# VHH binders against Coatomer subunit epsilon (cope), part 8

Target 1, 300 residues: Coatomer subunit epsilon (cope), of Dictyostelium discoideum (Social amoeba) (q55fu2)
Amino acid sequence: MSDDILFESKNYFYLGNYQSTINEINKKSRQIIEKSLKAESDYFLYRCYIAQGNYDLVLQETKNNRGSGEDPTIAGLQLLASYLSKPDENREGTLITITQWISDGVVKFNYHLQVIIATIYFNEQLYDEALQILNNCDHIEGLSMLIQIFLKIDRLDLAQKAYDTMKKIIDPDATPALLSLAWINIYNGEEKLKSALSSFEEMAERYGPTPLLLNGQAVCAIGMKRFEKAESLLLESIEKNPKNSDTLANLINCYINMKKPNEIIQRFINQLKTLSPKHDWTSAVNEAEALFEVSKSRFN

## First folded at step 1 (VHH)

Design k3 (framework vhh_3k1k_2)
Fold by ESMFold2-Fast, scan of step 1:
Structure k3 (fold): chain B 300 residues (1-300), chain A 118 residues (1-118)
Amino acid sequence: as target 1 above (300 residues)
Amino acid sequence: QVQLVESGGALVQPGGSLRLSCAASGFPFSSYAMRWYRQAPGKEREWVAGISSGGGRTSYEDSVKGRFTISRDDARNTVYLQMNSLKPEDTAVYYCAAYIGSEYLDYWGQGTQVTVSS
């Protein structure tokens, strides 16, 4: 029955409130003295910096770690930061490194590294590879990722089964369980969209509105054909983080459904293209390409 | 060569106790969550209890909460179900399960029969 010093930090993190995560960890810094607890706090701090796009900070702070032989979790965070900083340039090298780590047995018993690798695979749309990495994991973040992958590959039955497994090892009112159920409900028919929306709203009230939670609410509103409400939520999300590609993709989807003028839609498509230049943009971006990006952003 | 072998099932009087064991082999047991399920005649298989890979979290179906305790011994690759205050309604075949393989596949043991009757 030990207290988890990082309990509230993890809740903020899972809901995308990265600044509150950093603040909570810093507030508890005098209590974070054990090596294992320090390692876990560093993991969440670096994940926050990566999520905020501060890749250089993570690479600079970890520059003395020379690979998985020293600290495999730090090596994974370095790999993730490097990959996300230049995805197209670093793709091949990243995937080769992951394959080597799997072969060396480094990944099998490191849950943080499993989540990092699954995140890279998910971004590359290598879903079978991501599932293979996570099938050994009963860690809550790993189960959350399994649910996201199953929803992405349109296996609602497997997402439900993974959620049932999660409920058997954590409180269903715990933040990861609430978030997982809300995403499952979005894909489980229009009748459950109102329940999902309420869940995202309640989480935002407790832990602060974040781009993640505002996007969740907006996706529910779009599904309910409440496009003006979705627009309002997405504009609030842009105010909090103007670099969030999920928000732009959802706003494009919203405006297409509202039959807004092409000049407005094209403006946001150009903004998304600037933030996500790795997308396979042809000489003309069409409605199908915009809808594909919305589909991709729903899971990241 | 994944294998789960349940044992400990018996006939017991109402109000009695039993401890079930599940011996696991062929996979890295300590890295997997383990669960107990049961199936009464004419019913579907029902979840009973679960334990995380680290043993730090346990969960129970409402009808057994407070009466059953799940635990694990990673050194012996074994998961246990301690059943107290047994009721006739607990009569079932009890199964051990783990998530094994790349396809999110559950492996099941052959089960062990628990009968609660006078």
Scores: ipSAE 0.000, ipTM 0.128, lowest interface PAE 16.4, mean pLDDT 80

Design k4 (framework vhh_3k1k_2)
Fold by ESMFold2-Fast, scan of step 1:
Structure k4 (fold): chain B 300 residues (1-300), chain A 122 residues (1-122)
Amino acid sequence: as target 1 above (300 residues)
Amino acid sequence: QVQLVESGGALVQPGGSLRLSCAASGFTFSRYSMRWYRQAPGKEREWVAGISSGGDSTSYEDSVKGRFTISRDDARNTVYLQMNSLKPEDTAVYYCATDFRYGLSTPYFDYWGQGTQVTVSS
């Protein structure tokens, strides 16, 4: 069936503009009649609510997805919402459920469920498991996620191959392709960093600035040692979503390089620790602070 | 106070085996992913292998898959690279690194050791 009705909604979603995605789907709700199109619109609506931290809404709206009428994609969204609401508490149960679904063959031909499972594995730093779920995928969202995972594990060569596969099935100027290339270019560095910045700026002008796009621009600016520009972009990102841990981490990095007073830096570090105790940078900072205090007390 | 100290590099014959060690100190080792890189004279530094925090996931560069195995001992704050079926083209200085990335929106920032020389020849 036709995905034209959701085309604009999907573009907002891929760029991290979750509220515009919800608004567009709601605006076109009377045109979303076909069962498969309604299922796809519900998938994106629930993904947006989850991205906004509204886990309870997703769980409440999907409470009747049980028994003989259970939809595997909705079950996956319920699992994702439950997991992200309390990751430490729900980790073991979540991983057991995923293993069961894989064994039951529920995952093999369900692209949305594959993305959901890979997202959970990625959050747990189970990168090989995430790659196995997305193995040989040819759908756009799965290829985008493969590129992100390859970049995370420092496999720029495999990210490039996945992007080359994406170019065979989608226009290089399409939103997922532009985002994928921009992230690849950041990891290549040098003159490609300028190209990445221009791409993020163009997408922000066309679809509106989002925390995702502002962070992309800021990372490029940091790499180019344009710290004042990066600060401006990151402060705008905080105004749009004050709970975005990547924005806080990038701002702290920016302020350290700008040699801002330790009092300001520590304020943002404490904020990041509260929002994301497991963030790689937050864990590193916790350890460094403990060691610094021991060193100070010994040598002062 | 973060320190990474590589050891185990040696001269070895083609087809031989060698185990590299990286002793970590100054941070809570069990919380961080660990990686091995190598650099041959006149070439860029290249990634070789990676292991997640806790050891649940491993990854390898294609040319070393099936020959090299990365592992970790969190009780000893050590990561290992077991190298089997060594080839002359494996000759390089091998570096250990830990990954303090902020997330997907930031480039890689690593702490590096001094390296350990591996030479594969007659």
Scores: ipSAE 0.000, ipTM 0.206, lowest interface PAE 12.2, mean pLDDT 80

Design k5 (framework vhh_3k1k_2)
Fold by ESMFold2-Fast, scan of step 1:
Structure k5 (fold): chain B 300 residues (1-300), chain A 127 residues (1-127)
Amino acid sequence: as target 1 above (300 residues)
Amino acid sequence: QVQLVESGGALVQPGGSLRLSCAASGFTFSSYAMRWYRQAPGKEREWVAGISGSGGSTSYEDSVKGRFTISRDDARNTVYLQMNSLKPEDTAVYYCAKEWTYRLYGSGDYTTEFDYWGQGTQVTVSS
């Protein structure tokens, strides 16, 4: 803790506060001299740029990473940035590259690369492939991703086991553990929705409200049929990042559950499509609604 | 290729102290979380303590909190368990462990197992 220069940066990162992560890394830049610490710092910095949609910056700053001196983690970040910039165009080439890296043995003991590859597989809805890549993972970020994947494929039992593993490695009050438990509690039952909401609220108070934390609160509120509260939280999220597609998807889900007129819902669908023209918004809205209904059915 | 070698186990009087060491090789040590487990005769193996790879976060089983301290030296590829105020109930073989793994088997069912273990070191707390 006192020797982890990136401790606060990681906390902001895990909670979706990318700008505070960048600011904290920059504040401590003079202390980030050791090669391994600089590599870890660069990993989180580039992950923040990718999360903010700044793919070109990552590709430009890493353009010299090639040949026999290639850093596999940076190569993974380049692949992720390239893939997310043009998913439909780059899909086939990306998957071929991943298969080659797995065959070459560069993935097995590189947990950052494992998380990057699993993220790509998750975006492609290749959940079994994502789980296979994370099979040997006992790292905080990889375990967090395992929990999210298990919840997505309706395996609450395995999400709980991954969380139990996480508790053996980090304090249950650490931000990744608190976040993971909050998401598990959303799936566990009606009585635990209130606990999950309180946890998201406390994290937002300590580390600043982020779209991620506000969306978590909103999903809890929707599950509790507190639609006016959910709307308020989602509008606050839009104010912080008006281009956040997850926030608009959750707002559409909120309005659908409120049985708002179709013309109102369609306006928000059109707004979401304008912000992310390459998305299948019919599919995205149906997916968000289905996920909420699956969670709701568990609470009954 | 992955190897974990525990040392430091001994016979000690109740209230005594011991420091266990685990020397790791064959992987990028600083990138991986490390854990200590113990197994007493006729009992299941139980988790004792854990330490994260780079975050410096530690966690402990309730019965050892305040008495045991886990630490690591990444430059020497070693994880330590400092055991204070030892009790007869702490008598066990202590194991160093690197990795939990989730495996997809046959019909699509998932399971969990430990991937890498050391040979263990015996701790006996007795008068």
Scores: ipSAE 0.011, ipTM 0.330, lowest interface PAE 9.4, mean pLDDT 80

Design k6 (framework vhh_3k1k_2)
Fold by ESMFold2-Fast, scan of step 1:
Structure k6 (fold): chain B 300 residues (1-300), chain A 121 residues (1-121)
Amino acid sequence: as target 1 above (300 residues)
Amino acid sequence: QVQLVESGGALVQPGGSLRLSCAASGFTFSTYAMRWYRQAPGKEREWVAGISSGGGSTSYEDSVKGRFTISRDDARNTVYLQMNSLKPEDTAVYYCARVYEGFSTDLYDYWGQGTQVTVSS
C-alpha cells in the first residue's frame, strides 16, 4: 500500500496490462482531482491507448493542445501516436520535431517527454540517441528503458549498473525492479535463467498474464531449449495481441529450432514484416533468406 | 586490456579531405557504440560523431553534418571518420571513444591518445 493513488495502475502498466491500467484509473477518477495527479493520470491513459493501437483516440482527445498553452508532454504523446500510426510516412517529420524540441530546451526537465522520445529512437534503432536522452536519469521508467537498451546492445554490465541505480530509489520487491532483474537474469547464466522464469511466472500469477510477461517466460523457455513450452506461451500471447512484434519474432525463432515446415515459418515472417520492417529479427531473417536463395541458385 | 588507437591525422588545406581510423582491441568491438570527439587548442572537448553497435544508426554534431561520415568495420575492429570539405575550424586533436556507462554527463568509456588534424594553407 502506498499514498500514490496511481500505485496499482502503474504496476499494471509496467507489466503491460493496459486494459487493467485504464480500468483502475477510471475506477479512481473521482479521487484524481489535483492538477498534477490528473496530468500524470492522463499520461498513463494516453500511453495505454497508444499501446492498444488507438492512435486516433489520443489525437482527437488532445486536438486542442496548441499555441501558448501547449503542454509538452501531451505534444509528445501526439507525436508518438502519429509516428506509430504510420512510421514510414511520418519518420522524417518526427525526427525533425524531436531535434527542435531538444534544441528549445523543453526535453531537459520533462522525464515523460524523455521516455516518449527514447521510445521513438528505440523503435528507429537509434540507440545512441536514446541513451543520450536517458543519460543520468533518476526516474523509474527511464531506468527501465536504459536496462532494455543495454540488454539490446549486449551490455550486461551497464544493465546491471542501471539496475543498481534503480534499487537506490525503489524497493527491490517493487514491480519495475522485479521485472528489470528478470530481464537481466535471462543473460546471466543457466541458474539465473531458471530464476528469471520463476519471476515472470510469479508476476503473471499476481497481475495476470500479459504479452510482455508471456514473452519473458517464452524467452526463458527457449534459452532452456524447451521449445514446446515456449510455443504454448507464445500462442497464448498472440491470442491476446496478434500484432505484438516480440511474440512473432520469438515464435519464428522457436519454430526454426523445432524445424517446422517453411510454410508456417514464412507466414509469421510475412506478418512481422508488415508490422515492423525495421525490427532486428525481421532484418536478420531477411539476410538469412537471401543467403538461402544464393545457396539454392548455386546448387540447384 | 582495452585499447583504442587513432591514426590518419595530417596537415591538409581548406576544402581537402581526410580519413581517420580507430583500431580497437581488448573487448568485443561489435557490441559497443563508438564515438569521435575533438579538442581544439583552448577549447573544451566536443562530440563530433557517433555510431551504434552494429552500425544501424549514426549521429553528428551540427557543424560537421553533411561533411563528415562515421562508419565501422566490425571484422577489422575499426571505426572510421571520413572528413570532407575541411575548414580551419576543424583543426583539433581527434579522439576515438567507447561509450561510458551513461550515468554522468561524460559519454566516453575509454579514450585513445588522439590524432592531430590541422587545416591550414
Scores: ipSAE 0.000, ipTM 0.129, lowest interface PAE 16.1, mean pLDDT 81

Design k7 (framework vhh_3k1k_2)
Fold by ESMFold2-Fast, scan of step 1:
Structure k7 (fold): chain B 300 residues (1-300), chain A 119 residues (1-119)
Amino acid sequence: as target 1 above (300 residues)
Amino acid sequence: QVQLVESGGALVQPGGSLRLSCAASGFTFSSYWMRWYRQAPGKEREWVAGISSGGGSTSYEDSVKGRFTISRDDARNTVYLQMNSLKPEDTAVYYCAKPLYESGFRDYWGQGTQVTVSS
């Protein structure tokens, strides 16, 4: 029994189905009257618009959030939209603003702002800073992000601990718990990969296939050496969002293993470089580049 | 053929410092995250520190944060672990590790180097 009007909207959001999140919030607009509920609803709507790449809409809709009446959460969403619109140009100013907000104490008890800042840090590969912002969090989105970061830095033990904390505050059948367990099962390896794949497939069936869920399935398929299945899933993911860096990195990995022509692999490497020009390259991208150079030297 | 060779392990007094080195070969070193793990007798291996490809990001286990520093020299295919303010609890075999490309989540391990912190 959920007293949360936004329960179903949040389930779509956590699985990356941003359009269904927007649709569900709009369907329940007549029930979203209380100030706190309206603020939470606006947070998820703006996060969806940002995730869809509609940065200008968020900046336009929030243009009056300035001066002494400024809402810190809305300011965070404006910062995120501005940062993601031009990461290279806005990086330095964004990080200075975050440091100032931390110093001013506005971040400490604002869970949504903590998630926004951690998202920016994660995109910059500032994992320690992201973990510090989310330290001892007890909110669902923060715990989900902690699990993602812990798996990224190979701390399965801490990911499992965060998952255990999540289970105390959310139904284990709710989407954040199902998603977290599926990722943890991927990290546990071959014996759990089939279970993880089934979980991602089941979530996609109930809530629609998203780039997030398709990438989860593809990573499982790659682990099981089912490269043709992984390719099919990744190509579907590209059709839904051609700018998803995880999809491109996973597809490069598939094509290397499938012995595709270097010209095809290099095309996707160039696309990934365009999307992530200022970050350390994935092992897949760098390995593909090395293979291309070796191949080219043999034919010239 | 991937090879990781750790060195620098020694017996040190509490409060002392030690630098571990890991020489890597058989893969494009600059393309990979590199990690340090440790294993005390009768315990499972635990993650200690990680450094991203190119060295742009570093991460540490809470108990070593502020005392240990991971770094890399891509020109020499070497990753380092600088250990300061050593405690008896830091006594372990320290392992250099490289992610396995195909899995993304498994590591290839070196032979390890023994660090003992005792008076």
Scores: ipSAE 0.000, ipTM 0.125, lowest interface PAE 17.9, mean pLDDT 81

Design k8 (framework vhh_3k1k_2)
Fold by ESMFold2-Fast, scan of step 1:
Structure k8 (fold): chain B 300 residues (1-300), chain A 121 residues (1-121)
Amino acid sequence: as target 1 above (300 residues)
Amino acid sequence: QVQLVESGGALVQPGGSLRLSCAASGFTFSDYAMRWYRQAPGKEREWVAGISSGGGSTSYEDSVKGRFTISRDDARNTVYLQMNSLKPEDTAVYYCAARYVPSWGLDYDYWGQGTQVTVSS
């Protein structure tokens, strides 16, 4: 909404431009005085720091929060930062904490916490649990995530239904709606790939190129068999965030299709394993061992 | 029209294995997430395992992780639960359930009649 002081900050955030989100919030800091607006501002700032890998900063800045009983949104951000800092070590404790919060009713009416929990479930490939936490969601970020989950499990029909729900809540030209439609168009076939590419390019022109938008463009280019263009976009994405697992997965698929030497492909596979041990790269690894097999995988 | 029929329940020794099957009819199976639940006498019904409508994700209750595996065969309209390293605590009636994915905001579960699993020497 245009009367929302955080409107432009949220647009940058939804498109993955975390530094511009932080800069925009900081520019408006003198106007962010009301307690509820300050709380919302802090949510987006901490989400940006987490997205940038600055987990310890979030944990330090929020150390005075005593758990879900005091501020459940901050407790969720602490949980997310702790989980992502050491996923293998913190997995079981994180899932136990989430189960307790659901049982305590703290999650039911807190949409930010619902998104945080669904993000953890998605990272663990617990898509059924993520769908359950987002059931009946009527909030923008939750609907965006629901669409991503449906696309991930190859349910284009359900992604379209969630997008139809989103259109009842927000302007079709709002960034979450534009982004959701572009992703849906990728899965809707070759005829829609050019439209999706154009949409990602326009968003990048307006809000700056981000790993999210560059990956979107690259997936479209791969679908159109434009592998050299996809490589250029993905290498630009790596320069912006070398730890982005989606970029590495897309680059691996691009290189398999380009029939690059196995040594190069294996190097990126090893990097992806290190950064995202829970990422489903089994099919990509099997395809890399058969260097001349053209990948049929869709990315993201 | 809608029917879920569980089978495979039996008496088994501790450490043994069983495979449960749930045959579905009367609905478009591929549009439904499938789940296994169990209920011991005098206890609340407990979720055991789940598999998404697309089969792309599976989930398990902590007490069964590493021992139970859920799978589905959409061509045969069947969901399976492979149970290994069975313990006396696994003794329960096992139910399969189908949930219509686009309407997960309410309890839209279709339920079978259940199959008894007893783990005892």
Scores: ipSAE 0.000, ipTM 0.111, lowest interface PAE 16.8, mean pLDDT 81

Design k9 (framework vhh_3k1k_2)
Fold by ESMFold2-Fast, scan of step 1:
Structure k9 (fold): chain B 300 residues (1-300), chain A 125 residues (1-125)
Amino acid sequence: as target 1 above (300 residues)
Amino acid sequence: QVQLVESGGALVQPGGSLRLSCAASGFTFSSYAMRWYRQAPGKEREWVAGISTGGGSTSYEDSVKGRFTISRDDARNTVYLQMNSLKPEDTAVYYCATRIYDLSSPGYLREFDYWGQGTQVTVSS
């Protein structure tokens, strides 16, 4: 008997270290022989390429799949790559395709497809639809998505129940459990913020700092009103991925609280609006705009 | 005030076992993750194992996974590293570590890394 060949690859993946995921899968390529393991490996490789913005690579390598009737997981990856390449242009077509797949019954027993569809729904802020797709899921990535959605809609009680379910099926060393608990701890308030920060730092030390982990640390620092620390973490995150909408939103929040010049705040607001019109930045944008109007009136 | 004191290091033969202990004082032990690191002669310190607050999750460096087990006793302010199936390449000084957050600074979160003095583990070749 052998252990899960993809265990460490998945740990890197769940923490947003996509390059290390690719490197680890390639390192173990000789051991990835079984058809089902090869399919799972390809799923994670394509998810990494999509996460890195390499949509055309995924579409080119999968062009021989004619739709959900042949390989529904590959069809889902094609849909995700197409959607993320031009979200505004492809939105309506993507949602129509998802609705068709649901009625065709291909989604109900395909865990990867459920995660892909839930990711699209989450990006569109269609939380009820995402919850319906993930209803009664018992797979690790689906449970991770449920926890994120429950926290987003302020249902800490349901996030905790999903986490308790995850603990029954996951290795305690696996990163989705660590990540889920850290985010739950942020929502549990002040006494748990230090514990959450410690957890994000531990994960970053073991698996390398990623935009996801640096944002987690920064959110903890913001919650503790340590804005200079949050700035340092967010600037490191922007160096790794200047197009990360969460980093930009957190940096705007940080700079507003630090009373930074309006020109600096407005620069990042403009970047966020360009890269992610659907991101939840309205409160930060409105606050920055109000501060700008107050500042303007002082010189008139 | 914050102190970490390791013990349990010894000379053992390959395939042997050791349990290291780290006694912590001067902070709210149960609120912080604890870690074990090691440093072999001529090499940089490497992370070995980590345990979350309350012991709900553990993590290990690939080369020790399945052989080493980290645990904690919050009532006794102690973290342990159980080392089984020891190999010559496990020879190193083992350090207990934690990171404490100081919220007394009004702007920047001040982080203090605390390390013990280390305990020598030697696996004969």
Scores: ipSAE 0.000, ipTM 0.331, lowest interface PAE 13.7, mean pLDDT 82

Design q1 (framework vhh_6qgx_2)
Fold by ESMFold2-Fast, scan of step 1:
Structure q1 (fold): chain B 300 residues (1-300), chain A 122 residues (1-122)
Amino acid sequence: as target 1 above (300 residues)
Amino acid sequence: QVQLVESGGGLVQAGGSLRLSCAASGRTFSSYAMAWFRRAPGKEREFVAAISWSGGSTFYTDSVKGRFTISRDHAKNTVSLQMNSLRPEDTAVYYCAADRGYLTSPDEYDYWGQGTRVTVSA
């Protein structure tokens, strides 16, 4: 399954190693000749720039994508970059634009655009809307996102169904499948936490530690009541991306369980509220609840 | 055990309105999609409307779109169907249903009520 020129680039991308994704695509630039492959390559490059917070770069490089020659996928990337650069200011306009695109039928058969829209909805805590956009999806990134949304809303049964669909499309040992199973295992009781932790550690060893993989390890460590290890992982994650709301939410949960001074906890709560007044607060509560349920199952 | 109980059916003249309600037992349904189906005399059960688990998304069959409105009250574990501009062809037994699998086909719904009869006269 090495015939895909972007195979390794996608593996880095799915695990949150955006710089390695860019480097790998650039290394293979001479082989990226076909128009469809070039379009897919550009999609992943712009997604990486957005993930790194380089919104202006994406907006500047795509400024000519408008009018009768507009590419819907590039328009989606512009919308995502614009939205994430100023979420509170751009929220209303972003949601109106998405509604218009859905009405115009441009979203229905464009799975990259579906993922972009679902990402915005997820950030706004519009989980039903995100699920609706991803309804009946059969593509890897969409299925991965469905699993994350189902876990967020405590629907393990639906996360498992989406994972079963994913296994029909890719090898269970492929990176998206390993990542999805690791997250499912976190919610599947304490016996599976060790398996999930091992999986995140192995992926980090092979593809490099990323905020995504460090957060995965930290959630497992918190579930095992290994709070010092969780703190170490989360502080490393902050060093890599200080604006990662999941890292701050997990660190708050860790510190509450460690009975840290209220001054320290409140400082991180204030940082989280500044980054995302809606999404991150709910994420912190959901993660605390999920970890509490995992811990509670140990005694039941 | 989970139960769904419909109410609000009756006889109404064409152009009139009715509001159907479905009471669900337990908190199990707070994470379920809820739907209304109907069965006209001598016909198969057909989808009418559905509402997602959060209440944020609604779906309607084309023949009722703009005339019917589905809503839910999570605190009361109830789902309602407001039926406006009723037509003789809306005459059917209306069923409340709940689905764990998201908004899927009628054959995949987990729980069903007994039904409430709606008759629309010419």
Scores: ipSAE 0.000, ipTM 0.175, lowest interface PAE 17.3, mean pLDDT 81

Design q10 (framework vhh_6qgx_2)
Fold by ESMFold2-Fast, scan of step 1:
Structure q10 (fold): chain B 300 residues (1-300), chain A 125 residues (1-125)
Amino acid sequence: as target 1 above (300 residues)
Amino acid sequence: QVQLVESGGGLVQAGGSLRLSCAASGRTFSSYAMAWFRRAPGKEREFVAAISYSGGSTFYTDSVKGRFTISRDHAKNTVSLQMNSLRPEDTAVYYCAADTYYLGSWTEPREYDYWGQGTRVTVSA
């Protein structure tokens, strides 16, 4: 049992159910009275709006965050929204601002700001910088992000250490711990792949299927060479968010392995190209092949 | 597992330059932070420079900033220390070290998992 008013909201958020997060926070708005609880509530609301692509809403709602009373977490959310709205235009200014905040010591004890900055660094493929920002983080979201970064750079040993640290802070059955273990189990070989799939399925049953959870299930199915199952999961994910590039990349990979007609594969490549018109079709094909090789190396 | 072998040490005049190299073995080299430490006679090991696993971040002790440059080559599994404008105070045995930087301090010798045997640098007046 949790005394945290935001307990269910956080569970939805960690599992990628942004609309249910917003709905749950709004449902409990009458109980969100304390200044610190309001600040935490606003953090999750704005993160959800950003995840949904509603950058302008965040910038307008936070317009008064300025001067000597500036909230550094809200400033970070403004920076993230601005950056993601126009990454190419705002990259240089964003990185300069982050460097200044680090120099000013504002970042060291603010774990929400650490996660925001690490997200920007990760998007820029500045993985060392992301890990340095999160190095002393012992908070749930920061540890979850460390695990994801360590898995991406193929450091299962460090992902396991971060997960062990997480278990000292929360129950192993809490949603962030279950999600982290499921992803670690995917990287730890075929014997644990079925356990990872079961975990993603149970979380989806409890908190609703999200693109995040459906992609997790699909990656497990691909690793098990259950391509028809993976296709079903990925098509459901597309119905929930047709602009999810991970879903499209996984579906292309799935269809290539199933030896689907080139006309079908090209349809999805064209869809991915439409979502990212600055990427050529060769890049999309190379990405699908790279994802297949990663999956193959982990599961064979 | 990583094994480290240093080279490039020697005798040089004050104001001169030396390049130290550290050859590493193992597929995990690209996943380790790398550092150079030095030990003068009768002193403890002190931090000189560090480089992250990707090579994107570097850290130097104040006395060598602007004079020394640390770099890495993932294709050759090497980390190098270019030492310019050498001073007699730089005379020491230089050690290559490898560490996981998630929990470790870049400046603490005890946090490094793997160490080379050292290469001697002597800077004469």
Scores: ipSAE 0.000, ipTM 0.247, lowest interface PAE 11.3, mean pLDDT 81

